VH-VL binders against Uncharacterized protein C11C11.01. Designs and how they scored, part 8

Target 1, 160 residues: Uncharacterized protein C11C11.01, of Schizosaccharomyces pombe (q10200r209to368)
Amino acid sequence: LTKLDRAKLEWLIQGLNCEKGSIGNLLCFAVEHVNNHVEITDAFLKEFFNDQPTDDTKVYDDDYINERGEKKLSLIYLMNDILFNGISGTSLVWRYRFSFEPHVERLLDDLYLFSKRLGGRIKEDIFCKKVVKVIEVWKTWIAFQEETLERAWRNFSGNT

## First folded at step 1 (VH-VL)

Design u11 (framework fv_utomilumab)
Fold by ESMFold2-Fast, scan of step 1:
Structure u11 (fold): chain C 160 residues (1-160), chain A 120 residues (1-120), chain B 108 residues (1-108)
Amino acid sequence: as target 1 above (160 residues)
Amino acid sequence: EVQLVQSGAEVKKPGESLRISCKGSGYSFTSYWISWVRQMPGKGLEWMGKIDPSDSYTNYSPSFQGQVTISADKSISTAYLQWSSLKASDTAMYYCARDSYGDYEAFDIWGQGTLVTVSS
Amino acid sequence: SYELTQPPSVSVSPGQTASITCSGDKLGDKYAHWYQQKPGQSPVLVIYQDSKRPSGIPERFSGSNSGNTATLTISGTQAMDEADYYCQSADSSGTYVVFGGGTKLTVL
């Protein structure tokens, strides 16, 4: 990525939320720069695991945890869109699947552990329901190892 | 059988401290949240807060934060509701209830209630 | 603060259908639960997750939840159904449990 493109990527990641337009802007960038899939995946992972406040005015409280939950969900929604908006047969999105595959287990484990920090059962259950929908898509398309997805599905759906 | 058994009725004076209990039996106590619900005489149900007995994490209703303390002792499967200084306005029936796992905070098991009367 | 609104009372004759409503902003995006409370007794869960019945609750109890309104329906209402009914859900943030004000069902 050029310096300008790297700055644009960071700006898009920092502004990412669950709105269709927000996700679509970063999706467009990811597709246009598919040759840089490793660098883009690295930036995604860095943000996904960035659970510490970066500003002295920020505190690690319920508001911050809610903000982090929305960011993690927006990143998972983006990941899902990257993997599945290339079904037309003229895309190179398989490169992103390759880059994400080694990290899927720890991403899903992190999400599950994070869900327990949300501070309310209804909030936790709504979060888990949203993650389950994504996992069900991945299971249907066999996007990743069945054992990993089945374990995650059991965790987030409450089935053993 | 699965049940929640609460401590007996209390008659107290304003300014006194009080702790009431809710003992679970017949299930894994640490696997469910325990909520406390107040019902003032002739009034409706008010959710006060809840505790996860596995780590004693609490979540209070804003109306009750600072008014009461919720705690639990998982070694004896018991949750507690405590006041440092009672007021006449604390006169009410207090219920504990089990927050059913997977049912989005539906309360499937309720204690029999503890009547607290605060009078001069 | 988030509020759930119920009518204070509903009256029906034996054998008729009773409907008790619970209104809240975007309540249909959340789960609604219903409790029956008879004088001197603890509440009893009669409907959970909008429409599901716990074991032991008669089939004449049913529920629905869409838009801003959840409804508890009791078909073929009997004298034994006379009680206060409370709806319950969560506030807008999903953090706090909220009860409706309760509805006194009179079977006359």
Scores: ipSAE 0.000, ipTM 0.484, lowest interface PAE 18.5, mean pLDDT 84

Design u12 (framework fv_utomilumab)
Fold by ESMFold2-Fast, scan of step 1:
Structure u12 (fold): chain C 160 residues (1-160), chain A 120 residues (1-120), chain B 108 residues (1-108)
Amino acid sequence: as target 1 above (160 residues)
Amino acid sequence: EVQLVQSGAEVKKPGESLRISCKGSGYSFTSYWISWVRQMPGKGLEWMGKIDPSDSYTNYSPSFQGQVTISADKSISTAYLQWSSLKASDTAMYYCAKSRTIFGYYMDVWGQGTLVTVSS
Amino acid sequence: SYELTQPPSVSVSPGQTASITCSGDKLGDKYAHWYQQKPGQSPVLVIYQDSKRPSGIPERFSGSNSGNTATLTISGTQAMDEADYYCQSADSSGTYVVFGGGTKLTVL
């Protein structure tokens, strides 16, 4: 990616939220720069695991944790859209699937651990249900190793 | 039938190495975590750590980090708990257990236990 | 380090209700699970996720969890229910499994 494209990617990631328009803007960038799928996946992963406040005025409290939950969900929704809603060609799907596949288990483990930090069983339950819906899509399309997705599904759903 | 079968009782001297095993059957071994739990004679349950057999990712209790090694061989549906150098304080019953959560949050199926006695 | 506290022992007469408590900081914000262990046997899961029973566990076993305290309740307690009971949850980060110290239930 050029310097300007990297700056644009960082800006899009920082502004990412769960609204369709927000996700759509970053999805368009990912499709337009599919040849740089490894670099884009790396930026995604850096943001996904960026859980410590970088601003000296920010506190690692419930408000910050809620903000991180929204960001992680928006990234997972983006990942789902890259795989299923914005890319129709098999080669484009396989490029991003290939880049994400080594990290899927780590991403799902992080999401489950993170769910326990949301400060209440109702918040945890809502968060887990949203993740379950995405995992069910991935299981239906066999997007990743079935055993990995089944284990994650059971954990987030409580097998109920 | 879902079950975990553990290796037999061991009698060892301090300083000896040991590896005990836990074999799963009747379920998809790589789809669930395996936890190891220690119970010293007359004492309660202590969680030691867990392994994901699909990729051998491990997570240890701080009290057991560096004291034991947990591993798994998914080709034979077996998890292991290993000591490089046993101490008398390692004398205990050791259980393996299957967990339905990614981080081993609860344990629905337990092995029969392996009694390890370390004495000089 | 996160700690779960249980009474060392609880005694009830046959047919009475036994209550075993498990206390931890903000435990009600997490799930509590309960295990029964009889002498010479492996632990058996009797309650998971605060109040759910595994298949094969009698209806007289129930659970609750709110505030700082989770409770295992055994109604119509029978002699066969004599055992050690352990509560279990996760530490504050949700990373490590934590057991309570155990409660010996005696049915007199």
Scores: ipSAE 0.000, ipTM 0.481, lowest interface PAE 16.3, mean pLDDT 84

Design u2 (from u1 with heavy chain G99V P100G E101D T103E E105S S106E G107Y Y108G F109M Y111V; framework fv_utomilumab)
Fold by ESMFold2-Fast, scan of step 1:
Structure u2 (fold): chain C 160 residues (1-160), chain A 122 residues (1-122), chain B 108 residues (1-108)
Amino acid sequence: as target 1 above (160 residues)
Amino acid sequence: EVQLVQSGAEVKKPGESLRISCKGSGYSFTSYWISWVRQMPGKGLEWMGKIDPSDSYTNYSPSFQGQVTISADKSISTAYLQWSSLKASDTAMYYCARVGDYEPSEYGMDVWGQGTLVTVSS
Amino acid sequence: SYELTQPPSVSVSPGQTASITCSGDKLGDKYAHWYQQKPGQSPVLVIYQDSKRPSGIPERFSGSNSGNTATLTISGTQAMDEADYYCQSADSSGTYVVFGGGTKLTVL
């Protein structure tokens, strides 16, 4: 990516939230720069696992944890939209499935562990139900290994 | 500039069919839901239903289920509201509005069309 | 069927604080959004998710939502704020969008 494109990617990631328009803006960037799918996936993963504040003005409290939950959900929603475009099969966007595949188990495990940090059963339930919806879509599209998705589905839905 | 532009005013007779449109521009059309809202003369706002243009999934208010059809053509960034047989009680201003949530009802409708006035009379 | 109830009208003098309520069963467990509509114009979103302001909406507009009642508060009310105000949320299932009946704000 050019220096300008990297700056734009970082800006889009920093501003990402669960609003469909926010996700769509970053999706458009990912589709337009599909040749850089590895670098874009790396930026996604770096932000996804960035659970400590780097800004001295931010404290690591319940508000910050809620903010992190929103960011992780927005990234998973983005991943879902990227994968859907790849499955549609009309562009090189299918390359993102290849880039994400080695990390999907890590991502889902992190989300499950993170859900326990939200403080309170109701907050955990809401978060887990949102993740379940995405996993069910991935299972329907056969986006990743069935065993990985089934295990994650059981974890987030509370089924054994 | 983000905007929704609706088709012009319509004057119809009872029993006629009608389709009105809502065209989005200045944003990713498939990234936002489009809602349709009715406002009868001198009355309040009534939500009719919404569509996700990315997959044409629709969700209708129970009061409007079976009364109207909502559809979208993402290739031209346009959503539609259609009646197979108009009634005098359909006389109203019809608005389209976008909503940007991944979960329905989590966000408000932030951009609205100018409205399409539909008059149904003998 | 789920219903949101608003007072039909509220009157305030310029510079005073206007308060518009929206009542519904367990409304505080859901999000409330608020729209301003001036005569002959489309509605404008002024508050979303109980208390958040869209870009371009003055900070004198604020909101809250607790128990069964959401409230739109306009501090330092101006003549230009004269309009109909509608609250919006979801029904008990969270599936269908519901509007309140609207409140006419008069600033004289």
Scores: ipSAE 0.000, ipTM 0.492, lowest interface PAE 15.4, mean pLDDT 84

Design u3 (framework fv_utomilumab)
Fold by ESMFold2-Fast, scan of step 1:
Structure u3 (fold): chain C 160 residues (1-160), chain A 118 residues (1-118), chain B 108 residues (1-108)
Amino acid sequence: as target 1 above (160 residues)
Amino acid sequence: EVQLVQSGAEVKKPGESLRISCKGSGYSFTSYWISWVRQMPGKGLEWMGKIDPSDSYTNYSPSFQGQVTISADKSISTAYLQWSSLKASDTAMYYCARGYEPTELDYWGQGTLVTVSS
Amino acid sequence: SYELTQPPSVSVSPGQTASITCSGDKLGDKYAHWYQQKPGQSPVLVIYQDSKRPSGIPERFSGSNSGNTATLTISGTQAMDEADYYCQSADSSGTYVVFGGGTKLTVL
């Protein structure tokens, strides 16, 4: 990625939320820069696992945890949209499936553990329900290892 | 405090359309699934399907896919179960129930009795 | 498709322990939930996630789930416990809710 493209990617990730326009903007960037799928996936993973406040003005409280939950969910929605476009017959976008595949198990494990930090059964259930819908799509299209997705489905739906 | 209130009993003829309702109160309606469960006279419970009222995502039992439509209007905290063309075999008590992962149904409506006869 | 099997009826004397079983392939790998239904009434959740009681359910109700069999146990059974009991879990894919056929508990 050029210096300008890297700055744009960081800006898009920083501003990412669950709004369809926000996800769409980063999706467009990911599709346009599919040749840099490894760098883009690395940036995704860095943000996904960034659970420590780096800004001294932020406190590690319920508001921060809720904000992190929204960010992780928006990243999973983005991942799903990237994978869905790959399934639509564009061979270049399939590169993202390959770059995400080694990380899917740890991403889903992290999401489940994170769900317990949301501070209430209702918040946890809403979050888990949203993740279940994504996992069901991935299972239907066999996007990743069936056993990994089945285990994650059991965790988020509580059937262990 | 948590309540699911269903619409009243219906008596219909085969071929008629019908929509019954389930109104939630005392909780955040969009935070829970709503499931529909059928109980034929003298028989057991059969799960028909569920809806997430926050985005209207539905999941149907294979036995009921294409037989009924489940929908919700979150602005009035109400879920619906609809038939385009009723059959005599649809005669049953229909329950709505609040869904909680991992599939437990923690609060139930009072039921809507649907009788389909000529 | 996935099936849960219950005995159609169980009879106990007042004060005895009633046990109602629910059998399904690898059911112990899933959660089992139990509902009580009295004539003319809606089902009531009495045990969820194998062994947990909702608020308001007496301590005499307990549950277990291991291997292929989940069990609802009612200790010191009372006349008021007479009802139909249904077990419930998810199918093999975890996608669909599945009910057992129900067990009529008679307390005489």
Scores: ipSAE 0.000, ipTM 0.480, lowest interface PAE 18.8, mean pLDDT 84

Design u4 (framework fv_utomilumab)
Fold by ESMFold2-Fast, scan of step 1:
Structure u4 (fold): chain C 160 residues (1-160), chain A 120 residues (1-120), chain B 108 residues (1-108)
Amino acid sequence: as target 1 above (160 residues)
Amino acid sequence: EVQLVQSGAEVKKPGESLRISCKGSGYSFTSYWISWVRQMPGKGLEWMGKIDPSDSYTNYSPSFQGQVTISADKSISTAYLQWSSLKASDTAMYYCAKGGYEPDSYMDVWGQGTLVTVSS
Amino acid sequence: SYELTQPPSVSVSPGQTASITCSGDKLGDKYAHWYQQKPGQSPVLVIYQDSKRPSGIPERFSGSNSGNTATLTISGTQAMDEADYYCQSADSSGTYVVFGGGTKLTVL
């Protein structure tokens, strides 16, 4: 990536939320820069695991944890869109699947452990149900290792 | 222009019946066989069977004999694939394609596919 | 039952030549055909009857078939060539179509 494209990627990741337009903007960037899928995946992973406050005014409390949950969920929605909403003339599935595959187990384990920190049974249940919907899509279309997805599905659905 | 246009995506429950369609245009529909091909999520292409629309003669893959029914209505240039009772294992993308009848034959025109999801 | 075997994946750099093989007993005595499938898209016939290209398929695509092995060759491979590739033939009786398991071509 050029220095300008790296700045754009960071800006898009920082602004990412669960709104369709927000996810779509980063999806477009991922499609346009598919040849840099490793660097884009690395930026995704860096943000996904960035659980420490980076702003001077941020406090590690329930509000911060809720914000982190929304960010992680938006990243998982983006990942799902990258894998399943390919654009004509480019192949997103193989490139991004390849770069995400080594990290899927770690991502899903992190999400499950994080769900327990959301500070309320209702919040945890809603979060887990949203993640289950994504895992069910990945299981149906066999996006990743069956055993990894089945274990995650049991954890998030409460069938353990 | 020669094309095959398939019916839209289906979301069904186990035990339900379903019929999906494949409409040919831009060529002599009765002059070519129509093949049906299944692609299960994350898996390869599986040939299910074929029909000659001129006389409705069918050939099924042994794996699909008795599982589905292939038919055609030449008056509207449309071929059909039908299940009497869907199973979760029927979840797949289904393609129709022009060809597959002669020894060593190929399929030169493909429909856009019909996504069938069967879940409880 | 008659089976066609393909490698699950092949990787090449842009501009390099990609070769995808398809093996089956006495496959060279039959015709081999090749399909390209991009994610979310229908298969597209790229080679038929071993070595012939349909109208609209670039000359960088070529094929051969001899003995037990058919080969799809893509010269000067481009990012747009990234796809799953399937070989196909018919059984000895000509009554059913047989596909290979597919090969993912990655252009890195």
Scores: ipSAE 0.000, ipTM 0.440, lowest interface PAE 27.5, mean pLDDT 84

Design u5 (from u1 with heavy chain G99T E101T T103E E105S S106T G107Y Y108A F109M; framework fv_utomilumab)
Fold by ESMFold2-Fast, scan of step 1:
Structure u5 (fold): chain C 160 residues (1-160), chain A 122 residues (1-122), chain B 108 residues (1-108)
Amino acid sequence: as target 1 above (160 residues)
Amino acid sequence: EVQLVQSGAEVKKPGESLRISCKGSGYSFTSYWISWVRQMPGKGLEWMGKIDPSDSYTNYSPSFQGQVTISADKSISTAYLQWSSLKASDTAMYYCARTPTYEPSTYAMDYWGQGTLVTVSS
Amino acid sequence: SYELTQPPSVSVSPGQTASITCSGDKLGDKYAHWYQQKPGQSPVLVIYQDSKRPSGIPERFSGSNSGNTATLTISGTQAMDEADYYCQSADSSGTYVVFGGGTKLTVL
C-alpha cells in the first residue's frame, strides 16, 4: 500500500461501525486493494485486538467494553462481507480467506471470551446471537476448518 | 435500459399520510442501494437516507431520522418513502437515485428518477 | 455535522475554463462526486471518485481532489453547461452522504 492508502485504511478502520454503509466503505477499499490483502488483514487484526484505552483519562468501564464490542462486531461483519459479498472477482475470496485462516481460531476464541465481559445477560445474548449468524454462514460454506467453526458455534449458541 | 420511475405529483393537507414510490427496471434491483434526496423549492440537494433492497437495511440522515420511513419491496423492484403526518415544510421535489453496493463507485448516484413533487397546503 | 462548501456562483465566457471548488475537512482523504442539474431536470452524475467520467460525459469535464478541496473543471465551456453543480462526499465516519450547497455556473 502507498502512504496515502495506509492513511485511508486507518481512517476507514477508525470510523468503522455496524452500519452497512460504514462496512461497505471499508469493503470497497478491501476489494480495490485485494493485492494488499496481507497488509489489510494485519490492520484488521491490530484493531480487533486493540482493547486497551490509550487515553489516561479514560476508564476501562462498561461504556468502553460496549464500545469495543460494537467495534469487534463491525470487524466480524466486514470479514463476512469480504468473504461472501465481495464476489466482483473470484480471486477476492481466496486471497482474504488465505490471509485470515491462520488467525480465525484466535479471533473466535477472543470474541467468545470478550462476550462474557459485556454488562448484562441480555447484552451478552444479543451479541452472541449476532455472532452465531455469521458462524452459521461460515459453516455452510466451509470457509474455515470445520472443527474450529463447530466449537465456536457451540460456544456462541449455548450448546456447549 | 436502466430506469428509475417515480410516482406522480401529490397535493396533500397537513396531517395527512403519504407514500411515494420509485420503481427500478433494466438492472438487478437488489445489487444497488436506493437513496432518497429532497430539494426544497429554489434550494439545494439534501440526502435523506438509503435502503439496500436485498435485506431492507436502512440508513437515515440524522436530520430525517424519525421524520420519514424508507422501505422496499424487492419482489416488484420498488422503493418507498413514507410520511405518517405531513407538514407544510415537507413541500419539495423528492428524487430517488441508485448507488452500486460493492463496486469502487458505491458512493456515487449514477441514475436518478424524474422526481416526485409533493405540495402540502391547506 | 460534516459540511461541504461551494461558491454560490461562477461566471465564465464561452470557450473559457470554468473551475468550481468544494471544500471540506480532509476531503482529499475521501471520494468526491459531482452532479449537474439544469432547471426542471433531475441531477446528472458528471464526475465520480474524484476524477472519473461516466459513459456519455464529455472529456472537457474533469476533476481533482486533494487536501481539503475538490475541484470540478470544465474546459472549453459551452452555453449548454450552464447549470447548478453539486459536489457530494461522505461525512467523517463514511456513514452519511453529504452534498455541497451548489454552484450556479453562468456562461456569458
Scores: ipSAE 0.000, ipTM 0.472, lowest interface PAE 18.5, mean pLDDT 83

Design u6 (framework fv_utomilumab)
Fold by ESMFold2-Fast, scan of step 1:
Structure u6 (fold): chain C 160 residues (1-160), chain A 121 residues (1-121), chain B 108 residues (1-108)
Amino acid sequence: as target 1 above (160 residues)
Amino acid sequence: EVQLVQSGAEVKKPGESLRISCKGSGYSFTSYWISWVRQMPGKGLEWMGKIDPSDSYTNYSPSFQGQVTISADKSISTAYLQWSSLKASDTAMYYCARSPEYAPTEWFDYWGQGTLVTVSS
Amino acid sequence: SYELTQPPSVSVSPGQTASITCSGDKLGDKYAHWYQQKPGQSPVLVIYQDSKRPSGIPERFSGSNSGNTATLTISGTQAMDEADYYCQSADSSGTYVVFGGGTKLTVL
């Protein structure tokens, strides 16, 4: 990626939320720069795991946790859109699938543990339900290893 | 192939209880949300709430929270809408509709035929 | 309380283009869906995710969504297209489904 493209990617990631336009803008960037799928996936992972502070002995502000939950959901929705809205006979899906595949178990494990920090059963249930719907899409299309997706599905759906 | 079949028309008096049903067939019932939509005579569509049949999780419109109960029995692929005490203002056509919800905004691809509920003294 | 606003009625002559608008705060940042309802019938999805047509919906139906306004466009309008049309999206929080008030399309 060029210096300007890296700056644009970082700007798009920082502004990412769950709204269609926000996700669509980053999706368009990912499609246009498919040859840089490894670098784009690395930026995604950096933001996904960018929990501050990282020390689990510290109690964090509810506003911070809610903001992080929103960001993680937006990234998972983006990932789903990259995998499925790009499938129309292109190599896009296969390139991003290969880049994400080594990390999918870690992503889902992190997301489940994070759900327990949302500060209320109702918030946790809503969050888990949204993640379950994405996992069900991935299971239906066999996007990733069935064992990994089935374990994640049990974790998120069994929580309610 | 995919069908949502609702229970028949009801004529009730104010204060009576009622439960109407929506049975899905031709698809995996637990893989889709079921929403209930009200249409008062000569008026538009109002979303009441939804249920995930796999775990019975519900989400209600603020206008209908506490007014109705949505439930489901996945063993018979049926969702329910019920009132503990009907009012004349509940007179309406009630539709069930299915939706996928894996993107920010859901849509309704299949609808039931509707259940007409008339509440009068 | 998030609201979607539609004109109550639109009239066109057969063969002309009908345009039905749906306005809401930042609606273009969300998906808009459209339903057709004929008298005595259930609603039928005609456009989803702003511009996509379900299988079986004629090519003359199209949609767009930008800024605050989504538009359903029916080209070469036919008598059979006479119906009520509803737009639908989500509220500002993305939690609740919201329908527009509906537009009665009259042909002729």
Scores: ipSAE 0.000, ipTM 0.498, lowest interface PAE 16.0, mean pLDDT 84

Design u7 (framework fv_utomilumab)
Fold by ESMFold2-Fast, scan of step 1:
Structure u7 (fold): chain C 160 residues (1-160), chain A 120 residues (1-120), chain B 108 residues (1-108)
Amino acid sequence: as target 1 above (160 residues)
Amino acid sequence: EVQLVQSGAEVKKPGESLRISCKGSGYSFTSYWISWVRQMPGKGLEWMGKIDPSDSYTNYSPSFQGQVTISADKSISTAYLQWSSLKASDTAMYYCAKEGYWSGDYFDYWGQGTLVTVSS
Amino acid sequence: SYELTQPPSVSVSPGQTASITCSGDKLGDKYAHWYQQKPGQSPVLVIYQDSKRPSGIPERFSGSNSGNTATLTISGTQAMDEADYYCQSADSSGTYVVFGGGTKLTVL
């Protein structure tokens, strides 16, 4: 990526939210720069795992947790759109799938643990249902290892 | 394939209790939220609330919170809408609808509707 | 509370293009969905996520959503398209479902 493209990527990630336009802007960038899929995936992962307290003894307030939840959810929506709603072509799907695959288990585990930090059944349920919808898409198209997706599906859906 | 089948029409008096049903088939019932939507005679669609059949968790519209109870029995793939005491103003067509994928909470399949008439 | 506003009625001649609007604060930042309802029938999803068509919905149905206004467009309108049309999105918090008031489409 050029310096300007890298700055644009970081800006898009920082501003990412669950609105369709926000996700679409980053999706467009990811499609245009598919040859840099490793760099783009690395930036995604860096932001996804960027949740740490300002002090190791402090409790996150509700505003912070809600904001982080929206960011993680927006990143997962983006990931899904990159894999399935981008341009038709196995090369696009394979390149990003290849970059994401080593991290899928970590991502889903992090999301589940994060859902427990939301501090209430109402918040946890809403969050988990949104994640379940994404996992169901990935299971339908066998995007990642079946055991990993089944375990995540059970965790987020309450293993009915 | 996917079907939502609702219970038949009801004619009730004010003050009576009522429970209507919505049975899902042709899909994983516990994997999707079920919403209830009211349509008064000659009027538009109003969202009442929804339930996750996997754990019976509910989310109600503020306008309907405390006026109705939404429940589900996953063992028979059926969702319910219940009134403890009906009013004449509850006269309406009631639809159940299955949510699709993603944000925006769109409804990909709808039941045929249950007409509830409340009159003295 | 968040509101979606539709014109109460739209009239077109057979073969003309019908345009039904749905307005809400920053609606273009959210997804808009559209339902068709004929008398005595359940609503049918005709457009979801602004512009996508479910299987079985004719290509003459299309949608867009930008700024504060989503639009359902029916090209080459046929008599069978006569119905009430409802737009739908979520409120500002994304927690509650919101429907527009509905538009009666009349094909002359």
Scores: ipSAE 0.000, ipTM 0.484, lowest interface PAE 16.1, mean pLDDT 83

